# VH-VL binders against ADP-ribosylation factor GTPase-activating protein AGD1 (AGD1), part 2

Target 1, 225 residues: ADP-ribosylation factor GTPase-activating protein AGD1 (AGD1), of Arabidopsis thaliana (Mouse-ear cress) (q9fit8r1to225)
Amino acid sequence: MHFAKLDDSPMFRQQMQSMEESAELLRLRCLRFYKGCRKYTEGLGEGYDADIGFVNALESFGGGHNDPVCVAFGGPVMTKFTIALREIGTYKEVLRSQVEHMLSDRLLQFVNGDVHEVKEARKRFDKATITYDQAREKYLSLRKSTRLDVAATIEEDLHSARTTFEQARFHLVSALSNAESKKRFEFLEAVSGTMDAHLRFFKQGYELLHQMEPFINQVLAYAHQ

## First folded at step 3 (VH-VL)

Design p43 (from p7 with light chain S53Y L96W; framework fv_pritumumab)
Fold by ESMFold2-Fast, scan of step 3:
Structure p43 (fold): chain C 225 residues (1-225), chain A 120 residues (1-120), chain B 107 residues (1-107)
Amino acid sequence: as target 1 above (225 residues)
Amino acid sequence: EVQLLESGGDLVQPGGSLRLSCAASGFTFSNYAMSWVRQAPGKGLEWVSAISWSGGSTNYADSVKGRFTISRDNSQNTLYLQMNSLRVEDTAVYICARDRGYSYGYFDYWGQGTLVTVSS
Amino acid sequence: DIQMTQSPSSLSASVGDRVTITCRASQGIRNYLAWFQQKPGKAPKSLIYAASYLQSKVPTQFSGSGSGTDFTLTISSLQPEDFATYYCQQYNSYPWTFGGGTKVEIK
């Protein structure tokens, strides 16, 4: 975002408005993304509940030798599969937690935190602008007949008002620029971290099942005879 | 006393050119941003162009961008609007306005206006 | 572009009446709103800036309020010289845009 040299109020205001509109658009999109993340983590939680239901049903076949059905229908095999499926469910809960903390919580902080900082800087800028304009009008109204001590006071007031205005303007520019840069990097880190969490989830699940592949093949070979 | 006095309005044919002037007095002209605002017969106000106190920055309404040029001569206390490629819809009273203060964009004093009529 | 919508387009009132004119911006403009009075055949006269601040020498019967998108101009006790067309203007961002005007007519 390029700013004019701060010597032209209309141009400065147009640039500030553009930055604020971009920030608001980003805030609204992040809020929508936050809501999407909430639905996703709720879905992961529901999926975990469904996983437990599936595993519990399979577990009924994992009984010992005093259960004729378990003996006949491969109880030890079913126990081994049940343990693996519970482990995968644990990985799903870790993923849910990571999405919640790395993305959902950060998006909510992103939406709430930085907007307040910008609003406060803007409020200060608006007050300083009014004060500076009023001081400027008094200064420009000075007559040759105005008492020197009165004129000196008005000149001092103008200098003070201008300094406050320029400080408020610089602070608003800094707040807007810093908010944009900070949000850009934090957003990218949150999204990329979340994708890495998915990679880890699928990799762990794959590794567990891959280790079981010889056993699965052994059972399949037995079943085909 | 602050005074803004426009001149240069005339009857012109479509595609013609005109230069409007606004003579300022009663204040330090070089300390204020200035604008041109127009009003078509029986219609409301429409902002046309703005210029900063130094002349270093200008801005235009989309309807006149590329055709009109705002400028100022701080040594002569005069604001100008060069109007090229005039269209029938540019017919209006063109009013000079003083922009209050450094950041407001608010017009505290207005001129009487000068009529520009674009017709064949 | 920010659209400025004034309501009503016209109204009829009697001397001494309280008159309220509203102005709505299509986007947030904070307090960067001004009010102007225009009499037939005359240049506009500035009344209010920064939504609520009176221009020098403007009578105190005029007051402005609002921020963000919704603004009001109030004339607490209408005088004979107050029958005119009133315009709001946003100066938050270019292009500067005016409302369509509200004509205050004698009843």
Scores: ipSAE 0.000, ipTM 0.434, lowest interface PAE 16.0, mean pLDDT 82

Design p46 (from p7 with heavy chain S52R, light chain N92D; framework fv_pritumumab)
Fold by ESMFold2-Fast, scan of step 3:
Structure p46 (fold): chain C 225 residues (1-225), chain A 120 residues (1-120), chain B 107 residues (1-107)
Amino acid sequence: as target 1 above (225 residues)
Amino acid sequence: EVQLLESGGDLVQPGGSLRLSCAASGFTFSNYAMSWVRQAPGKGLEWVSAIRWSGGSTNYADSVKGRFTISRDNSQNTLYLQMNSLRVEDTAVYICARDRGYSYGYFDYWGQGTLVTVSS
Amino acid sequence: DIQMTQSPSSLSASVGDRVTITCRASQGIRNYLAWFQQKPGKAPKSLIYAASSLQSKVPTQFSGSGSGTDFTLTISSLQPEDFATYYCQQYDSYPLTFGGGTKVEIK
């Protein structure tokens, strides 16, 4: 009977467990962030509808040709303001679309895809571990009375099981490391892209209103007479 | 929470009249346009009439123009539909719906409806 | 009047199935389209507005897409509570018009 050492170091097992826990925590945090972004884009869509409602309400004072009431309450001015408000509404829809696109392209893909790769690697490792343990038990049960052809088969099965186990172990460690690096990159890109979309949204809104500022000031000065 | 509760549905002879009410709660009623939508037994949805938040503008489906009048009482948070010269084809469940925002548009909340049956 | 054509009129599906319902407008309505769910004997429930925006508290298995004249409602994984009739509605212009409805039935 030969002696076989088939156990991993406690430090290696602790490292793998820590890496798996870190990967799952990252997945849950990314999923939480994704859900928060979905709620945010829903709010932007609701805001767009509210903007359209507000603009339509203002049109009751602005659009009536030969309507003395509409003219008296700022018909021509209201028309300019309603056009500007509709444009701001469209900017919100563009922002919503950009945020949604960035989440679909980036965040959701690595939350589900990369964690799935790690889970698959773990399943393969667990299966290989069971197979290796079973092969080891059979090998350790070998006695002088065991037939030579049977003993040779058990030895070959043990060697095959060990090789598969070592490959699965290496693949799991590699998958965990690669998933962490890839998620870091894609997360930062998704967040940065979302911030860039907000910058463009506020810049467009500011530029639109800034162009109107002389007109707004003129109307305000007139109203204070 | 937002609630819309219709009442006034009844059995009426052709040529008769009915007044429907919709009691609104859980939101600032005067900030929303409101609509009436009907559904004939076993059929789909049909928009009937809409009224702006202030009551200053109304719209009607061609099938009810001149016969139905939509109105609202913002002080009582109540929407109304006055139905005159009723026809057998007006038989339906009448549902009040809230328009998102201050003008006509899509509906975000619906009442349970009230059944109007026009039959001899 | 803008005519809303919805297809199919009915379909049979099993829990977990992906269901797609289409809605076609007779003229361009941009993204001014809403989707509603109605269960027998109940009032309609709003699902989607502006063609693709989920109404508050609507489950994420529902999604909408399209613009102009062609629109789709997708249920990515049908749940037991999703067996209902679905309607599209345009709100681009008056009169407001609905599709004929699509009944999603248990297979």
Scores: ipSAE 0.000, ipTM 0.377, lowest interface PAE 21.6, mean pLDDT 79

Design r21 (from r12 with heavy chain R100Y; framework fv_recaticimab)
Fold by ESMFold2-Fast, scan of step 3:
Structure r21 (fold): chain C 225 residues (1-225), chain A 120 residues (1-120), chain B 112 residues (1-112)
Amino acid sequence: as target 1 above (225 residues)
Amino acid sequence: QVQLVQSGAEVKKPGASVKVSCKASGYTFTGYYMHWVRQAPGQGLEWMGYINPNSGGTKYHQNFKDRVTMTRDTSISTAYMELSRLRSDDTAVYYCARDYGYSYGYFDYWGQGTTVTVSS
Amino acid sequence: DIVMSQSPSSLSASVGDRVTITCKSSQSVLYSSNNKNYLAWYQQKPGKSPKLLIYWASTRESGVPDRFSGSGSGTDFTLTISSLQPEDFATYYCQQYYSTPTFGQGTKLEIK
């Protein structure tokens, strides 16, 4: 048993800090992603408001069934355009809501939350470290005048404390590694969910506008005359 | 907003003890190690040790191991550093500093410092 | 303990200057398994607490101006201030956290 290298345990400290650094870097990247998504959802909300304003302005050309201006501009076609724009706005609101749900309900939970197993493993490691340090100090205070049975008990306690310390250290490293994997999983879920929401948004938007293509061409042809 | 607020300045005679407090707010106190660093007048920074606020576990630098005791009270989010058998060369500003995370050993937030003067 | 040595002990410069501060460790603070350098830089103004500027040798702390940059690996590290501002006149410290934390003796940056 060599005690001189235990207090600062450079190799163990390096391994722990390596795992902690990876976990912290992942946490910071998840937090930055969260902040970026929040700004994005704020932008989507502003975009939705702007879309509604635009549609309301366009409706001024066709506010009624007998509006001469609306009739002159093709009436039913213009009405279809305003309806389509309102639907696109609704799709943007759905996208915003879905991205926001991912941020608040899943990703943020893990960015701000503590992992129970890491806390418990750290607590056990700290306790084992204190116990081992105490057993070591007691062992180093042994004198030749100490009774053989007492000395044997102290040596046995030291061996037990060291074994517990080594087990706690291993479990802490394992818990940190598992926590990092868990956060990576949550981040990937959040990213995948966001991409899926965008896929659905663009698909719906494309299908709506694709159906409008004949009317767009008709209006363009009419306006060019 | 993270804040570390330390106790006021102290003047002690050689041989006395001093106990400095550091009250944390704006974060989960038990989630970050708390370190103590001192700075003698016109000198650089000297690391003294740390405490894990969750467990109470401590690690002291060899220069202070026989004279320093670090404790904490989780109910009031406060860390303490007691230095005994004071000498004139212990005159310094004592800082508490929060570890960046899980015992990394670099410090993102510092207390304002507590001046301890040891003179006869 | 790992000994940290800074150079120069003091430096005089003018606003707008590019300033370089060097830090050397008595042994490598690079951990090969994660390829990280366990080195930080702090700024301390008179009568104030130190402020974290850079960690992992080159990563800027949130809120630190981009004129501050850290570089180096192993035993040789540099803090650079690309365009010195009036508020940058302070003492700068490097710190290793590869083992028991130790600080350099400090570099005092003074107005010319």
Scores: ipSAE 0.000, ipTM 0.395, lowest interface PAE 18.6, mean pLDDT 80

Design r22 (from r12 with heavy chain D99E R100L; framework fv_recaticimab)
Fold by ESMFold2-Fast, scan of step 3:
Structure r22 (fold): chain C 225 residues (1-225), chain A 120 residues (1-120), chain B 112 residues (1-112)
Amino acid sequence: as target 1 above (225 residues)
Amino acid sequence: QVQLVQSGAEVKKPGASVKVSCKASGYTFTGYYMHWVRQAPGQGLEWMGYINPNSGGTKYHQNFKDRVTMTRDTSISTAYMELSRLRSDDTAVYYCARELGYSYGYFDYWGQGTTVTVSS
Amino acid sequence: DIVMSQSPSSLSASVGDRVTITCKSSQSVLYSSNNKNYLAWYQQKPGKSPKLLIYWASTRESGVPDRFSGSGSGTDFTLTISSLQPEDFATYYCQQYYSTPTFGQGTKLEIK
């Protein structure tokens, strides 16, 4: 669409209405996506709490220095496992914080921020459209018998209404175009940043567990005898 | 009363240009789009384009956009349509018409027409 | 471009007859938002400019006799002259203004 050369035709108005419907659908989808992201972030937080519970349970099972069970069944190994699990929990909390900021908070801010400008432009356009349509109907009903001064007023009202309509239409189209562009970039940045955060999370987790692989294998070999 | 008065008949040779005028009276010239429509002998009506007399902005049909130029002079309430590189199939009656609706619309007032004959 | 097709191309009738002219568009000219059909009808007499008869498919232009009426929606439209008068023998054109204006090829109404 090239808005500098606007045509005022039903096809163009239908295209503009289609753009508005697309923009509103995108807003609703972004809001739905935000709610999904919020639930995901809450799940990550609950997962962290579960991780702490698991670590606490392992420590309780292990007991102290003089615990015969702990001494007999590898207290130092249990300590290493406990440290590793706490470290992984820390990585998960960092991921949760990053996802909340990059995905949930940013999307909500964007959805709320652009609503005002588009809404105000739409409100002005609706008012201008009604005024223009009414002025046009009045003009179309003019007869040669209508007083010259009354006819002149109706003509002036029509031209004024048309100018206001054209300005309101241009502003609405511009607001919609700007909103679409901003939503696309904001969405791409949010999703890409989130994927990068996941990559870092999995890489850190993998490196930690990979470093522990000899201990895991030794304990498994001992247990399987 | 609203009147659209066009310039007189023209006879042109192939390759020449023709400039048709349309003088408006009885209304606010800058308030309404002016369209140009032509009619070849024995044929129907063909839309060519429009001009917004207030801004000077124009829109031309694809078939004419490389050969037509629409202008206006607000001081004398006159619209112009210039068609260049004339061919024999450009022989037609050219009408100006006032639009009362949208950028595209229906036409409530028409000029009397200008006959343009292109022959060698 | 939206293509406009008229039928018949010519029609012979007598004064007092009821005449119906049909116009068909290649795509709908009904704008759903305002429920209006962007279609007009014109009358053209030999050597004269076209004269607006009907707009919005069914609204009669001021000064046009009430024997002229338009009907239809979407892609199929008709112009009806309920009781032909001598001055009605002319060529009639339909025109859409849903997009770039296009006209039907015309229907010539001749005396029988």
Scores: ipSAE 0.000, ipTM 0.475, lowest interface PAE 11.3, mean pLDDT 81

Design r23 (from r12 with heavy chain R100L Y102W; framework fv_recaticimab)
Fold by ESMFold2-Fast, scan of step 3:
Structure r23 (fold): chain C 225 residues (1-225), chain A 120 residues (1-120), chain B 112 residues (1-112)
Amino acid sequence: as target 1 above (225 residues)
Amino acid sequence: QVQLVQSGAEVKKPGASVKVSCKASGYTFTGYYMHWVRQAPGQGLEWMGYINPNSGGTKYHQNFKDRVTMTRDTSISTAYMELSRLRSDDTAVYYCARDLGWSYGYFDYWGQGTTVTVSS
Amino acid sequence: DIVMSQSPSSLSASVGDRVTITCKSSQSVLYSSNNKNYLAWYQQKPGKSPKLLIYWASTRESGVPDRFSGSGSGTDFTLTISSLQPEDFATYYCQQYYSTPTFGQGTKLEIK
């Protein structure tokens, strides 16, 4: 909605209320998304710790040439496998870091900056509206019998209240416009970037293991006997 | 004591521009919004737009936005309405009218009107 | 735009008559938050500017005779002249200011 072309009227105020409701809904959904992302990155970190434990345990079979256990259970093969698994773990940490950075750098800026500013601007606007309405009521009650000094004060109060109202209105419109302009960008970029990070993670993991496929098959053929 | 005095009648050819003035007196000029309303012969009233004399901010009706310009000069308490690319159906009486601000939008004082005739 | 429709387009009456003029809006001009109707009535005599008679649907402007009264709410409004005087023969317009101002087409009050 283009505010520059709107009158200050009940219809305009209802339109602003609708936009504020939309902005608040966006804020709540962004917070829900942020919490989901935090839980997901915590899960990735927990999984990474478990993966490292697995790799460390497997490394106990890959050691020096004079270790009887390592010699017996194919130490060089185990070494090659543990190197690949550690590299995959690194890819998993890169994924976690990428998801976390998107939350910190973009989504939190939107929630704490743009959307919160709308709520604060609304509070200021509401206060200014009440003051302006009261000043207008007093002004409209003026009669020709009203003392000139009293009438002058009431008119001055009306002018001051209107100026404050207009400033508060401008700031609210500005805050709503900023929230609207970032609505699609922040949400879609966060989601798309997360999907891209997953694509790169799986692709890198696949490529590493695919490169090793001849070696894996060779070892499996040997073990199958 | 409040008065709005408009400029005199104008006769214009199609395609010309007309600029109507409205001089306010008896109140604080910058404290009240000034609207412009026109009336074609034998027709009803049509709102054109307003100016906030304090800020110079304007709002025009969609039908006039491409052709109308509203200005003011606070030093002489005068508002102006310029309508360009005149057509024969722009023949009307043009009024300036005062309100407390566009948040009310009803008009307590009106100018006497300026007749604009567009003919070849 | 909110469309304002007046009826009748013209009305013939005699001095002393009770006259009613109706105005209908295409959508409600009642603002629920303050419970006010954003509607005004104007009187216009030939060759003269409109004169404000009533605002907020029923509040009479200072200096307007008490024979003039406004009533109605939402979309349906009435202007009443309780005992018509010779100086009341004029055209009457309703106007909404709920949004961008719009006027009715006018009702011409003529001597019978």
Scores: ipSAE 0.000, ipTM 0.488, lowest interface PAE 12.8, mean pLDDT 81

Design r24 (from r12 with heavy chain R100W Y102F; framework fv_recaticimab)
Fold by ESMFold2-Fast, scan of step 3:
Structure r24 (fold): chain C 225 residues (1-225), chain A 120 residues (1-120), chain B 112 residues (1-112)
Amino acid sequence: as target 1 above (225 residues)
Amino acid sequence: QVQLVQSGAEVKKPGASVKVSCKASGYTFTGYYMHWVRQAPGQGLEWMGYINPNSGGTKYHQNFKDRVTMTRDTSISTAYMELSRLRSDDTAVYYCARDWGFSYGYFDYWGQGTTVTVSS
Amino acid sequence: DIVMSQSPSSLSASVGDRVTITCKSSQSVLYSSNNKNYLAWYQQKPGKSPKLLIYWASTRESGVPDRFSGSGSGTDFTLTISSLQPEDFATYYCQQYYSTPTFGQGTKLEIK
C-alpha cells in the first residue's frame, strides 16, 4: 500500500487502521509460530538426550574384555556403531541450534522490536490527532469571537498541533512500512534457511551411513551364518 | 474579514497556457488548504486539485494531472493555478476555494472566479 | 470517484413553498469512526461564486437563514427550504468530501 498518494482523509485513516490490524494479527501469528518452534527444538533436545542414553547403553553392554562378542567382532562393531550414532546425535544438535537461531530468534526480534515500534507510533499519532482536532475546533469557534489576543494564541496552537500531527503520521507510516518489508523477505529467508538446515542434516546423516554400508552388509552377512 | 481575490479574465489560443492567481487575506494563509474548482458555461462544478500552502504539497484530479500545476507564494499569501496545453473545452470560470483545515473538505470561502476563454 | 446524483435537475416553485432537493452518492460518505457524513450543500446565483449553505450534511453555515436545512445519512441526502423567499431562486449543488471532491450536477430552482 502506498501512502504517498493519500493525505489525511477518512479513507487514509481506514486503510491505516486496516494495516495496523494486519500488523497485530501478524504479531499474534508470530507468537503462535514461535511457540511451535520452541516445542520443536525441545523435542530435538529430548531426542538428542535419548540418543546419548542409547549409545551409553550400547557401550555398557559391550563393557568387558572377557565378553566373547567383544573378542570376536563385538568390540570393533560396537565401536563403529557408537561413533556413528554419536556423530548423528551431533548433527541433530546442530539442527536444533540452527532452527533456534534462524527461526525462533528472528521471530522474537520481529515481535519485540518492529511490532512494539508500531504500537508506540500509533500512541503518538492518536495523541497528536486528538490535540489537532481540539485545536481546530477552538479555531473554528473563534470566528464568532471579538478578542484579538486569544485569536493569536489559538492560531499558533493550531499550527503547532498540525506540525506535530504531520510528524506523527509520517512516523506511523514509516513503522508500518518497515514491518511490511520484514514480513515479505525476512520470514521467507528464515523458513528457506530452516529447510536448508534440514537438507544438510539428512544429507550428512545419509553420507555417514552410506560410507558404512559395506561394513553393515559384512556384519549382517556374518550374523546370518 | 476573509477574502479571496482572483486575477482578471483571460483569452487564450489553443495550445497556450494560463496562470490564475488567488490572493488571500483576513486569515492565516498557511493554515488552510486551497482548492481549485472550474465551471464550464452552463455546466456543473468540477474539482481540479488542491495545494497545502504550508508544505507546498499538491493533489491533482486524474483528468488534469498532466496539464495542471499549483503553486503558492507565502510572502504575499497568493496561490496560483497554471493550466497548460489549453483546449477549447477548457473554456470555464476558474475558482479558488478555501477548505476547513486539511486535504479534502467543504469550501467556506470562494474567490470571485476568473473567466478563461480558449478560442482560435 | 464517488458519483453524486441530484434530483430534480430543475423545478419551479412559488414564494412561500416548501422545496426539497435530493442528492445520492454512489457509495456511503458516512465515516463510522466519527459518525459524520462528508456532505455539503452550496447555493449559486447567476454570475456569482457558490456559497456554502450546509456542511456535515445538516450543520448550517453561519449567516445562513433557518429556512435552509439538510438531512440524510450514508448515500441519501436532502436539502429543504421550508418557506421559499425571492432571493432563494438559484442553482443548488451537493458535494462529497469523503474522498476526492465531487459535485452533483445541480438543481435549478426557478420562479413560477
Scores: ipSAE 0.000, ipTM 0.468, lowest interface PAE 12.9, mean pLDDT 80

Design r25 (from r20 with heavy chain N54R; framework fv_recaticimab)
Fold by ESMFold2-Fast, scan of step 3:
Structure r25 (fold): chain C 225 residues (1-225), chain A 120 residues (1-120), chain B 112 residues (1-112)
Amino acid sequence: as target 1 above (225 residues)
Amino acid sequence: QVQLVQSGAEVKKPGASVKVSCKASGYTFTGYYMHWVRQAPGQGLEWMGYINPRSGGTKYHQNFKDRVTMTRDTSISTAYMELSRLRSDDTAVYYCARDWGYSYGYFDYWGQGTTVTVSS
Amino acid sequence: DIVMSQSPSSLSASVGDRVTITCKSSQSVLYSSNNKNYLAWYQQKPGKSPKLLIYWASTRESGVPDRFSGSGSGTDFTLTISSLQPEDFATYYCQQYYSTPTFGQGTKLEIK
């Protein structure tokens, strides 16, 4: 890849390089974030198995059974707690699914997404740059003209090459900016959606337990007599 | 390795048209003008015209400007020369040739030639 | 058009001979701004495409043997083969590219 040496501005050259470096750095960071998200969702899934074990242990201790041990240890209270814990487990599974689909899967699409538009714009820009440089060197090698047809053809060639180069440059910058903006919005949507999923999970869990709070306090007061 | 590969021989009747292709490889197709030169049996070389593959702009010799059309397809690096209203004296070997740079120049690479025979 | 005239139209020579072919243009092909002569020489063997030998009147194309040399300026040009080899028997053409390209009528080099 080359830039037209006589017409290059340091700012344009630096802008293109910075945009490419930023895009690659963003891709690598998103890949690492995706791996972290996968570990998180896998952890939530494994935690579900532990939650099942806990609920089953509570049921075997007397949750849902009408035996003397269950009655002695407040059978109706244990039954209510078992039901509440199963509902919280359901909320936790919904959270796991939401995080997987809203963040992990979408972030993987972001990382492995088609960069076709940028790739094609890059190819067009590289070709236009080489052609423009060749046309400019040819023009500069023939300093003055006494032949109208030769001069006109070389000048036409240089004009066409310059126009094509400027259009390809504009399209490449636009493609890079559009790709970055799209990825930024998708990333923000994924993160915000994940935070909303956590908010809903905690709110539903809180509401379930909050409705039981008077009952919990009554049982605690009785136990502390 | 620069190569110019032309289409195969053609036999045509007077009044017909012929379209010869020239496929370029080994260099940037749009960086060099492509010229067409013909040679009648036992005769010398005759320049017909050129095409600028980048712009599609053409220049034809006055003797051919009413019958010749030069085009290109940049996606396959191929130049074309179509000659219409063929006469017996159009029987010749037709060559594509790469200009040294832009517009008029010397020809550093030539196609192998396409024989066009015009007979009744 | 600029008319290119070659002489002789044919010549016979033996291996090892020095041969000269001349080319004259109807008007100057010297471009005053860059002081270059817009003239090339080609070699063509029967059944084959022309091969570039010399450009800018005196610059030898890469891969062309030292025995080939071009000289001249303006309207009068010469191609010289200093010691003829068997593979040199061919037809030679001069070409101007100062305007719409035109070729000389050719010089056929034959073995005696």
Scores: ipSAE 0.000, ipTM 0.387, lowest interface PAE 21.5, mean pLDDT 79

